# VHH binders against Transcriptional regulatory protein TdiR (tdiR), part 10

Target 1, 227 residues: Transcriptional regulatory protein TdiR (tdiR), of Thauera aromatica (o87940)
Amino acid sequence: MQATKTGNASTVFVVDDEASVRDSLTWLLNSISLDVRTFESAKDFLDADISCTHGCVVLDVRMQNVSGLQLQQALSERGFKLPIIFLSAYGDAQMGAQAVKKGAFDFLQKPYRNQDLLDAVNAALALNREMADKQNEKQKHLDLLATLSQREMEILDKVVAGSSSKEIAKLLGISYKTVEAHRGRIISKLGLKSTGDLMHFVMRGSSHCSDCGRQPLPGSSPCRPAA

## First folded at step 5 (VHH)

Design s06 (from k5 with V102Y T104S A109L; framework vhh_7n9e_1)
Fold by ESMFold2-Fast, scan of step 5:
Structure s06 (fold): chain B 227 residues (1-227), chain A 123 residues (1-123)
Amino acid sequence: as target 1 above (227 residues)
Amino acid sequence: DVQLVESGGGLVQAGGSLRLSCAASGFTFSSYAMYWGRQAPGKGREWVSGISTSGGSTYYASSVKGRFTISRDNAKNTLYLQMNNLKPEDTALYYCAARLSYTSGKYYLEDYWGQGTQVTVSS
């Protein structure tokens, strides 16, 4: 809500059927200035509008009517990509194994130290921010590249491959001046100032693409603005 | 680049002990939960143990609980598995693992595995 929290706001979603647990976690997390939203049930959480939210989920492995593992599966099916931290009772080794198998970010066994929960939450929020930043940077590159015409893309590919404007002109059957004009437009459209900047732009894009197969596809996020 | 390098495996007699180590690099080790998995010939991969980011919480598969102890040294970027009272059934390739990312449409974190270290327990 406040302008001071814009751009870096994260929410910790606490899903637990016990009011005392929700209250305790809210107090603890608020003590380090983290925003918290609590839910009494998996149904309440799934029914809530959490679209376009950064954060993490803290949930009990066992809840009345629906298990935390069921909630994890439902979130997966809806494309939610928030890290999940599971809270488990002492001696609940079987449920801990299931949480790990289903891709839990972290796992805490009750009774846990308050600092262990805070450390787990901070780590989960850091991962979520890193993933969001990589997705945003990739999207910016794609948006800029999408402004280029087919001819500009052909020239960009040859510039990146090390071809001179004279070589490109010969290869594409156009004049040297036309290639230079296209190079100027490419640099302008990509928000750059020089050919050196262009090489840095392309190198940065390649670095991001090293993670391409591991990142959510553009538009696969629940945070999709309506037209 | 992310690297996980396991060591400490070997041949040991039933009832013996081994300590496995995993040296991690290429990511902020102290910010991720860490895991040990194993795979024996003819069997699927089994998760045997996990440890929270701080080391304050641990998980163990029923088959190893009470015999194995997982620990971490965040200052040294190293994960450990102390294996006591080893049984022939513990014979497997043991892998260190971290979940550092996730795949679109699945909401499960992508696992990074080391090459593994072989543990063989003789009767």
Scores: ipSAE 0.012, ipTM 0.470, lowest interface PAE 8.1, mean pLDDT 76

Design s07 (from k5 with V102Y T104S A109V; framework vhh_7n9e_1)
Fold by ESMFold2-Fast, scan of step 5:
Structure s07 (fold): chain B 227 residues (1-227), chain A 123 residues (1-123)
Amino acid sequence: as target 1 above (227 residues)
Amino acid sequence: DVQLVESGGGLVQAGGSLRLSCAASGFTFSSYAMYWGRQAPGKGREWVSGISTSGGSTYYASSVKGRFTISRDNAKNTLYLQMNNLKPEDTALYYCAARLSYTSGKYYVEDYWGQGTQVTVSS
């Protein structure tokens, strides 16, 4: 994790029905040169089409009853790892606890210290950049794998399983020369230099997680940084 | 390489107190919210309390509100749970947890749990 690394431009999205809170957060965040966009409701935020934006969301817990759940679901459906920081009133322990259980990145009870808000936002933005980079790397791996033919995929699977070219040739009923040629094409197509690099490529791309963020397929929004 | 190590559990009489600690390593502790969970034998895990990245905000399950206090020391990468007025029903294995991967809208993401520290409260 490279939390000090400066990435693409980020925006802090503030969703709160109280104008005084939106104003206070805007002034505070602008004081450390962060871009802020404010919204009076979750519906306004969703309608703004923030697809492919980097940042984090600061969201009032009172909206979590219906609008907050809708916002979280919509962001999840879009495949973005945009962290949410919830703001709650001190006496709203049930809603605050539910926000944490619903996968909130962080939470703050009103009244909060300005520095606590700034620390939470900076941490959320750092995580968002890290997760976006991880998502982009997974997509690049999938795109490269999609260039392989059916036979090349069969050979790749056997190589990963530890089979030698001689064993693969016997298993697939093709010549040793043909297997070696396919291995060379696989290495070339994946932009690698050696069979050792091939193993590292597969190991990196094989993080199977049903509970992780959705990895978009070719043809869906790639959500690359604009700058 | 992420590691969470709980300590401070033990046997205590009802009405007594215990202070639990969780030593964190392998991640930037100050950048993540932390929480305590517990599990009694044959039961599911229960969320006990949570604390924001700075320590400025805390949440407690209704069963422990007013009796337990969560805190953190970011300079020492340590999470604490002060447990007062303990009851027999507080008997459980207590775990600290960190959510190190975030996915918008998901109930659970990649949470890291320690091995736990046993708390036993006699009647």
Scores: ipSAE 0.012, ipTM 0.463, lowest interface PAE 7.9, mean pLDDT 75

Design s08 (from k5 with S101T V102Y T104S; framework vhh_7n9e_1)
Fold by ESMFold2-Fast, scan of step 5:
Structure s08 (fold): chain B 227 residues (1-227), chain A 123 residues (1-123)
Amino acid sequence: as target 1 above (227 residues)
Amino acid sequence: DVQLVESGGGLVQAGGSLRLSCAASGFTFSSYAMYWGRQAPGKGREWVSGISTSGGSTYYASSVKGRFTISRDNAKNTLYLQMNNLKPEDTALYYCAARLTYTSGKYYAEDYWGQGTQVTVSS
């Protein structure tokens, strides 16, 4: 049976300077219907601008002119979020250990079983999809917040800080009735029922991730995979 | 909620052995590489060992290679660390870890660490 593609189009990015390795991995991954893009160097991979894609990276710890660790570092500095699976020869065990220490998703020592690579890749893609879903939920929260007026945001900030409607009225130089009306509109716009729900909504939005908590209140659409 | 619960620590004489276990829950254990780290009094956290999702590949810090063996049982959602020929320098709080936030190049994994199990090696 033919299964429909799971979620967004995912790509396995293979970075290795040996053509035979790129061909072997492409054949293996294509055998379970995974899309593959190969790169013969770290420079080619970085130049491809894959920062807004879904998938995972498979890369060797040793490549001509650059190590996989150097590529991992460069990707990290760019805020790259795809899981990385390292392939390590027996002589590269120390480099493999450093990749693990620096946050690699998984690692495999050559010679590995084909099934071990397939299992690692499938696990990485599953995690990537889960994280994309969580990022989409975060964006939905940001989009809801973007529906609030400037005054509603000022009132929300003070409610979160623990101020009463009387205190907010005094701080903003408006009437108590106006603050209560704004609070009602905020709760309604965010699809909530109470001030307690409001606090929980805001707290859910304050978890720190590389893109969250650093973005301005106006949300932006998530990046989409390049053609 | 993700939970990692370590056990098996204790007081042991130099040259002795201990087997640590880590019971994992709240995530699909078989889909994640797992790690052991340790923190000695007055020191930062040190990476000890790592194991691939299948258990087919393992890596060790040079200080423990040949003495420690990492393994996993995916059917039981459990990670193990067999520690042989223990030295006083191995005295530390031992943590298991899963890197569920996969921002590439993160040098220090903080995402999910258990509370740890104390290992004390006397001379």
Scores: ipSAE 0.011, ipTM 0.458, lowest interface PAE 9.4, mean pLDDT 78

Design s09 (from k5 with L100V V102Y T103S T104S E110T; framework vhh_7n9e_1)
Fold by ESMFold2-Fast, scan of step 5:
Formats: structure tokens, sequence, C-alpha cells
Structure s09 (fold): chain B 227 residues (1-227), chain A 123 residues (1-123)
């Protein structure tokens, strides 16, 4: 009943109906010090609280009652963020390729080399860590912006729009000295060194990024940022 | 910035062969599955081949299976398509693609496509 603890350690989730396959993959992955959790069905995996863990999924394309492609679709609709590696038998290669077209990280056709699986898993884990780091950096930028007062935010907006301190003073009906003091406080609060740093900070942390448009809708993600 | 540049297309007679290359930059090539697609005049895009990150697994559309061979050189960041026993119906713009995303679905999928290289097969 207790939710699985979210940590910095990465876990490889293996979903396969065959116990021998789950055991083999667990042994192989443990040989390079990776933690493994196994599931014998798509239902068990979907019922597990994995929404806020770091890792990747290794998934057979054919499973009892639910295909791997159907599971991938269900996870996508939930906003699931972990990279998925598909395992397919000879003759199912098209299904594996279709899974990648729909957003899976990689696919491997049986029989595959153990090193190919290890390389795919390591690459998936590296990408997952990179994406998590980018999300954390974005949240830090938002948190820093939240420390600004209403007046500081108003001045920041004008600076980003290209207004000089003299122009801002006139627009807001305050002294030049007051604008310069506010600019200094904004730079200090955001942990920056100069006005040039300020422009770069705003462009990186607060502007809409192309990658962000591919994420699940707000509130639909299984791993929402902490308040 | 992700860039894919195809080369090796041209005019060839039926039964002939061509080798296409795709030079990739702007991402860790060895960490992503790669594909070859094609688009004939007046038709939509179709996938013809794909290759896993290591090159250990490949797939082929039924129309090209046994005639085309996909391969990759991760040290050179290059994807290849060896096309043998070409047919007039293979005439198309051939492009390589990388899916540089990680997620179980379309919301995280970002496909990068090259400009393509034209393959024309005469009867």
Amino acid sequence: as target 1 above (227 residues)
Amino acid sequence: DVQLVESGGGLVQAGGSLRLSCAASGFTFSSYAMYWGRQAPGKGREWVSGISTSGGSTYYASSVKGRFTISRDNAKNTLYLQMNNLKPEDTALYYCAARVSYSSGKYYATDYWGQGTQVTVSS
C-alpha cells in the first residue's frame, strides 16, 4: 500500500511474461550494478507506483492479454516519462520499429547480444538523467523568479523588452536611482553577476522552449514537480 | 542543432545498385535508433528500414526485404543503406531520420529528417 520511494538511484523495469527471461535480464543487469524490478504482466506494471522513479523500461512486444504497443499507448496517455526499450522476436521486428516511431527509445530483436542490451540500457539511463537535470534546472529558474517583488518583476519585464533604466524610470514614474537599485536587487536575487547575465537567464529559464511543447499537458504528468 | 545530410542518390537502371549515406551531427548518434524512409511523387512517406542504437537489430519493409541492407558506423556518425536489385517502383526521395526522444508515446517524440537524396530507377 505504501508508494514506492522516489530516489536518485536508477531502476530498470523489466516487463515480460516469462520468468526465465526476467531472471536472465535481472542477472545480466545486476552484473553492472543496476537495480532491477520485474513485472510478469502489463497489468502489474500499470498498477505499480513507478510514476516518480528514475530509470528505463525493458518491455517485450508480445505479452499475455495486452500487447507491448498497447501498454506503450496507455503509458503515453498517462504522461509516463521513462524511456522504453522494446524486445522483439524474429518476425516481430516491424512491431518494434513501430514502437520506436511512437516514441520508444530503442528496440532489440532476439537473439540479441548481451552487450547490445547493456549499451541500450546505459544510453536510456543517461538520457533519462539528462532530461531530469534539465527539468530541475527549469524549476530552479522558476523558483528564483518567484522571489522577485511585484516592482522587481515589472522592471524585469521592461528590461527584457529592451527598455533602458531612464525609460523605465519615466514609464513607472520613479527615479533613475530607484530603477538602478531594483536592477541590482534583481541581479542579486537571481544569483547573477551582470545585466547581460540577466537577459540570458530570462531567455533560458522563462521562455517557451521547443522541447517543452512535446511534454504532457499540465496536471496529466505522473511525475509533477514538487510544490 | 540536429542535422542529417543524405548523399549517394542518382539515376540507375533496373537491377542496379546504389549505396546511400547519411551524415549525422548535433546529437549523440550512437544513442539513437535510425531509419530510412522514402517518398515517391504524389505519395506519402513510407518507412523502408530501421536500425537499433548498436546496429544489432534491423527491420525492413516487405517491399525491400532481401534487397536493401541498413547499417551504421557509430564512430563516423554515419547511417548507410545498400540498395541492390533496384526496381522502377523504388524511385523516390530517400531520407534518413532520427527519433531523438524518450517516452512511451507521441507527446515526447521528436523526429529529425534530412532533406533527402533522389533515387531514380529506369526500366
Scores: ipSAE 0.026, ipTM 0.522, lowest interface PAE 6.2, mean pLDDT 77

Design s10 (from k5 with L100Y V102Y T104S E110Y; framework vhh_7n9e_1)
Fold by ESMFold2-Fast, scan of step 5:
Structure s10 (fold): chain B 227 residues (1-227), chain A 123 residues (1-123)
Amino acid sequence: as target 1 above (227 residues)
Amino acid sequence: DVQLVESGGGLVQAGGSLRLSCAASGFTFSSYAMYWGRQAPGKGREWVSGISTSGGSTYYASSVKGRFTISRDNAKNTLYLQMNNLKPEDTALYYCAARYSYTSGKYYAYDYWGQGTQVTVSS
């Protein structure tokens, strides 16, 4: 059994109701130094705390009680972020195609070659690492903004809008020196060097996300370090 | 307006080569990971290849590994797929897709899709 991990460590999660399949996949994946956690049912997988892990899921489309497509939908509704690779029996190609349409990474039809599974897993892990890096970039932006006081946030908004320190001082009823001190603290807290860097920082963070400024992203990972 | 437009498809003989292009507009191309997928008549969608935002990481379906090469030009907002040693089973509609990370509480969804370009490989 492998413990729940965070950071850039990766785990392959195998969900299959047949013990022989779980064992053979574990052996195969371990042969290329990949960590594996297995689950005998969709319920066991959903009950496990995997929200903080990086990796991918290998999932049979046909399981007793819950189909793989039903599990994919349940994970999607929970905001699940790991890439899913479906394993399908003979004649399940249409189910595999539907899984991909719903955002699954790939599907393999039995009997598949071991190398095809390994290639799919490695590709899924590479995609997951890249997506985790992008989410980490967004989260760092949000975490930095969260360090600002209400006053500092108010001043940041006006600086980004093009107001001078004199104009901000007049608008907020505070001294020019106080605005300059706040600007210095904002730049320091955000890990920046200049006012020009502030504009770049804000433009990057607001790209393609209306909530990236001041609020946690909808569906953001609950496993990010708390501020 | 967001748009992905594929081009470069056509009819080619087995063993031949084609280069597909995907021209992106209406979004910050360099901030998106890019992908190629395909769909053959009577078959489901198949993932083909993907490339990171910088182009530093590439990945391929086992069926095309060693024959296809994905690349991107962020200055031109264009994605490419170089297809060598084409086989009849590569016959499909090829489409590109763009993905930013983690949207709207749904499992991984492509943010944008193209309409596709037809590739036909004769035996």
Scores: ipSAE 0.000, ipTM 0.102, lowest interface PAE 17.8, mean pLDDT 74

Design s11 (framework vhh_7n9e_1)
Fold by ESMFold2-Fast, scan of step 5:
Structure s11 (fold): chain B 227 residues (1-227), chain A 121 residues (1-121)
Amino acid sequence: as target 1 above (227 residues)
Amino acid sequence: DVQLVESGGGLVQAGGSLRLSCAASGFTFSSYAMYWGRQAPGKGREWVSGISTSGGSTYYASSVKGRFTISRDNAKNTLYLQMNNLKPEDTALYYCAARLSSGKYYAEDYWGQGTQVTVSS
């Protein structure tokens, strides 16, 4: 069967150089019907296409080749978005604290209770779904703005700056009726009902930059690596 | 609309105890690891203690280990810091923080306003 990188499928990614740890975590997580993918090394994990998936990462702070903190740093620099749960030994509490300071979702100190791991994973998966939903709404906002023509963008910028249709008509050298027609098309294209909705839409989703020629194309995945 | 409100600070003599509380609202408290930080006059912020989402794992800064105990009540959306054998060096504004993230995109820090702890010798 094809790899399930669907938006609804959640996977727990386990990175640990000890086979016994990978096996025990797989067994535990499978016991509550969670899909698991394991990786023996940080390199194997980085080589995998994890971008644009739903899930979370369970990662030991100490590994033979690359520490969990170094892996977290590399993932952060690549724009990695999945929540990371760190597993630390008692003597590594300082490293666990450092991981959280650098943006880890949670940490568990060995020996931990199985239920504590399950609770952390479920919380991480819930957060990942919430953040993915927010990212999707932001992308829909950008996609809608991208449907506007250059003239519609010029008019939108002036409307949000507080200009009246008569002022815009004078400024752009077009008729009042043409400006009103453009305003109607902008409202329609953005799926709105009124000019008040237009202001709310722009304020909610951030203003666009008319001179930013490097805007993402409509439908471009926000989770795709920058290259 | 994340809110963190600390309470329980005050003036205490060296060797005394205080219990700080942090009331959390506007987010699913049980889904986030929680932290206590402090800032002494003229010094930078330092992390004092942290607790996992379930409360099963904790960490403590070396300066407070063995004297402070962090705990949480997920049913009450409340974080606690039990401070024993207080020292003048513990004098600081104590604040709670919720931290959730994996890398830059999900690194969201929520801070409380803080509660002042003053330890006299």
Scores: ipSAE 0.000, ipTM 0.300, lowest interface PAE 14.0, mean pLDDT 76

Design s12 (framework vhh_7n9e_1)
Fold by ESMFold2-Fast, scan of step 5:
Structure s12 (fold): chain B 227 residues (1-227), chain A 121 residues (1-121)
Amino acid sequence: as target 1 above (227 residues)
Amino acid sequence: DVQLVESGGGLVQAGGSLRLSCAASGFTFSSYAMYWGRQAPGKGREWVSGISTSGGSTYYASSVKGRFTISRDNAKNTLYLQMNNLKPEDTALYYCAARLSYGKYYAFDYWGQGTQVTVSS
């Protein structure tokens, strides 16, 4: 089922070199109370300040000067993770299929039904809001973890790895009671009630990423600084 | 609230020097390895330098090694980048970042809004 949160601001970005297409899509999307911003080229869209914007992108697979696939790559490199819906004229179906294989949210071949476009847009906006909610929860977890001291972080790492307080005490050369005190402080600082809650907190707030430390630059926020 | 605020950028002539500062708040600064990154208009992000939690280890990109020096003051929650013998190619938005490695499978990142450095020929 496709759903949208009416209380949150979301924008549908329409990228198409034909004014008549931009106008018709704006009218259609406005008919269900969606905000629309239009761009006549990929360059105009990439030059616009869309930082920290929730929404989705609707674009043609064949744009003059820049292909839709190149736009998708440029957005990914800039850290924007907006769902992309490709519109394709007859004969471009293979390019649309390739775009979906490379991570596009959906692909619609002309002539499409208006309801199919509305359904795709609503689904894309719902996905984007779910991703934003997960990023907000992750940021709250990061903020809480940032309150921990270096020693508390060392103990948390070993707890997550499954070590007992007795094992941690031996590894760090401190008393069992000191480890238990640290565990209590960690639980308190993270707003939790038990060690079981701690495991759920860390696992839910963290993604498994063996490659995250290989390039020492931040790169995952869609709200990166403007160029 | 976690904040990283960069300052010290500006316009400088080739061969000149600038010192960038990054003021950190809302987290335990001494528990994070800190980094300086940069991005020129229309280019991808490039890491420039990094420093360990204690300041005992530093890392530099080959393009800046010998010209830039990273340092930190954990008592003041501040990260620095001393930039000497600047080149036009160093023109970019410079931003600081905090990366926390949490075991083998987890990493956490914060970054600031950046400070512009422009080097004239």
Scores: ipSAE 0.000, ipTM 0.196, lowest interface PAE 13.9, mean pLDDT 75

Design s13 (framework vhh_7n9e_1)
Fold by ESMFold2-Fast, scan of step 5:
Structure s13 (fold): chain B 227 residues (1-227), chain A 124 residues (1-124)
Amino acid sequence: as target 1 above (227 residues)
Amino acid sequence: DVQLVESGGGLVQAGGSLRLSCAASGFTFSSYAMYWGRQAPGKGREWVSGISTSGGSTYYASSVKGRFTISRDNAKNTLYLQMNNLKPEDTALYYCAARISVTPEGKYYAEDYWGQGTQVTVSS
């Protein structure tokens, strides 16, 4: 019953206008130790600031005043990042499938098996954790690169291109010892131990995804305390 | 690299049956909903069927409902389409498709991946 024992891990957000459905899903999900927050309307969910949380959303495709598809679109327009699982009645299975085509994680047709819901939720939570880990790793990589001076970046580029310290010294018009000193400083700033680690660091950060290298806005952390 | 490879197409008489397979690689197959689409000569692509990550929920276009059955084997990373009571109108190139919901900037928008397709021809 203590709040300190709940809500500190991944949360499943349930949006459904029927209290009996919210209660049933809460019981089922709590049976496998998942924390649940329920909302009786799309408006209540949109009014809640959950952008800093980890989890997934379970959402009925049809609600009395707002369709789940309309809620999905509103969340998408706000840059919402949690995976969405749609629940659909037999006649609405097409809408559930279309929701996935528009970016939802999965859909389940009523009546679904409890195990199918649990499997979908667990898969969505695993995806959310993987995406959060990948984003955090990318941000740390970018933060470390941002500590390098312009000269250090020039030397890093030449090292990645396979140039020796002697070749870099000749190309940049500086001494061999100066290049070695810069190499040591780069390795130190990036938290590495050796030149081999440096190559691995750069190769890990070099994705064939061009968009993956896009710099985040300064101060862009959504979870930062308001100044 | 995401790869989808379809097989099982062929020539069959009206009223006959075919089973299509799609071998998926390069992504966590069990974590994504899967789809079959088709394209007939001179027409655009249309969605035929869809299946949830677990296989517990399915969707069918009205034109194939009751005749086609979609299924998946997550252990084998394989998607299937069982086609019964085939009609000449079912003649098309059949594509396996995945909607990858993770995109740049951390938005969960769908990006389509399609295989090369497998040809199904139903004679009158």
Scores: ipSAE 0.000, ipTM 0.370, lowest interface PAE 12.0, mean pLDDT 77

Design s14 (framework vhh_7n9e_1)
Fold by ESMFold2-Fast, scan of step 5:
Structure s14 (fold): chain B 227 residues (1-227), chain A 124 residues (1-124)
Amino acid sequence: as target 1 above (227 residues)
Amino acid sequence: DVQLVESGGGLVQAGGSLRLSCAASGFTFSSYAMYWGRQAPGKGREWVSGISTSGGSTYYASSVKGRFTISRDNAKNTLYLQMNNLKPEDTALYYCAARLSYTEEGKYYSYDYWGQGTQVTVSS
């Protein structure tokens, strides 16, 4: 069966205007069985459809025409999801520090040891997998929350705020028995065993509310074309 | 449950030394670049030093370069800051931090996991 499932294959993207550097990094990374795609310019990288790929980026802070920091900014504006490792000359220590301030995953100063690069790449790939797992858990939570009725959502909000069933009944103008029944259905619908599990569930990714009370549609993804 | 706990702060005279430690738990410490930041009374937060995942690369703010040394022990999940030739202007609450970048809704974000900090006071 094809191992190329969404999230299973990882690619290291190398952006550097020197062919010898791209070749050296490709050889090194392939030696530990990592797939590599190279780009000779920031423009070529931006023109490639990689926004939904899993992996990491290795790029030089100094490139002709466009700097690595400018590339990082352009990628962030596109919703790019991959960790970025910056390579900088010793005299570029300030640029490396600036890249980290702008959210780069890691930085290496030339000359670096091959093992330092491999360690940084492996750490970046591990982070990318962890971030993908967190996003999948968030989406699962949102999908479960979308099964709740509006009344169940109102009761859920009050339960996680620490309100008792008697307080909720008074606040919503319904009976104590009705609140208890709704609490049972909420716990059941969310696949939980107790009210104590509910706080942990809610903290895991259901806190986003731009206009209050609406959760994203189940299965919505920024990587899917909006038809 | 991510936790960063700093220790080693205290009162020291100008020209003295202190060694700060940060014990990390609840995440894979060796997979994150680590940082020390500080906030002095009446000043904003500033980054002091950073160290790559392996410890092979470090950076220092110009105000501390040559005086401070950052290091890490990935086997012990601990980050260190050796502070030498301390000056009164180094007086601040010192924080350990891990930085993570992410993308959400087509926008780039970065967030920091911060500890509670350890107070360093340098008297003249």
Scores: ipSAE 0.000, ipTM 0.309, lowest interface PAE 12.0, mean pLDDT 75

Design s15 (from k5 with L100V S101A V102Y T103D T104S Y107F E110F; framework vhh_7n9e_1)
Fold by ESMFold2-Fast, scan of step 5:
Structure s15 (fold): chain B 227 residues (1-227), chain A 123 residues (1-123)
Amino acid sequence: as target 1 above (227 residues)
Amino acid sequence: DVQLVESGGGLVQAGGSLRLSCAASGFTFSSYAMYWGRQAPGKGREWVSGISTSGGSTYYASSVKGRFTISRDNAKNTLYLQMNNLKPEDTALYYCAARVAYDSGKFYAFDYWGQGTQVTVSS
């Protein structure tokens, strides 16, 4: 068994002011071996330190003293990054639609099938894991780019744009042999084996330019893996 | 690589029907909520419909509610939009979209969308 404080374990956060609903969802989610943490109010949830956990949120659009949409806005202002699944009643279908417009991962209208909730939660957890993997790849990409010199970055940009070593030599006022040497060093520093690998490496990054990608991606939480 | 390929658009008379399809590849289709949006020539984008991962929950904009029906076939990795009683104001480029990355700072933004399929409704 994993604890959410150790390893890459995921938690489903359930926010609902009705104890019977929290209990029912806990039972259902535990039936597929998911860890659950429940909150009876928006204040309890906002007061919790969830910044370094992985998982998803199941949130009712109606709660005492504050709506789920208001809670979603407060979490957004705090930089909250977990997928949110909204639960709405028939009379609240429009609120579910607004939640989707405001970036909710999924929504379910009561009465829903238990399997629909389980499918939504599993999909949200899979997305959360995929996002973590993408951030790790992006950080690795940025760390490698940060090893390149100013000149190497200039040459990388022109190679990706389709310039030949002779054209780059002319543009930068250096010898063909010097450009070829820099290309070799770039490939080596990035842990690649060919120009084709170089193109794929750059395409995996969000962008490249003479001053972009030289800074490592800042950590967003204390639980972020270090090099 | 994620790809969304829309089809089924065309020319239709007011009051007619069209069925749009969106073929998805490069991601686990059944794990994502899917959406249909549209953009009329020279106007901004409008979200018209959405469907949950299982297909058990759907959303419709007021402008299309009662006329359009969204559905999905997770075994075929395909999203559908059945459009009935089409009006000239439904003329737009229709595209499907998936939100595969969650970023709480990017409301109304989606990570992937197709190139779109043109729907033209004549009076």
Scores: ipSAE 0.000, ipTM 0.389, lowest interface PAE 10.2, mean pLDDT 75

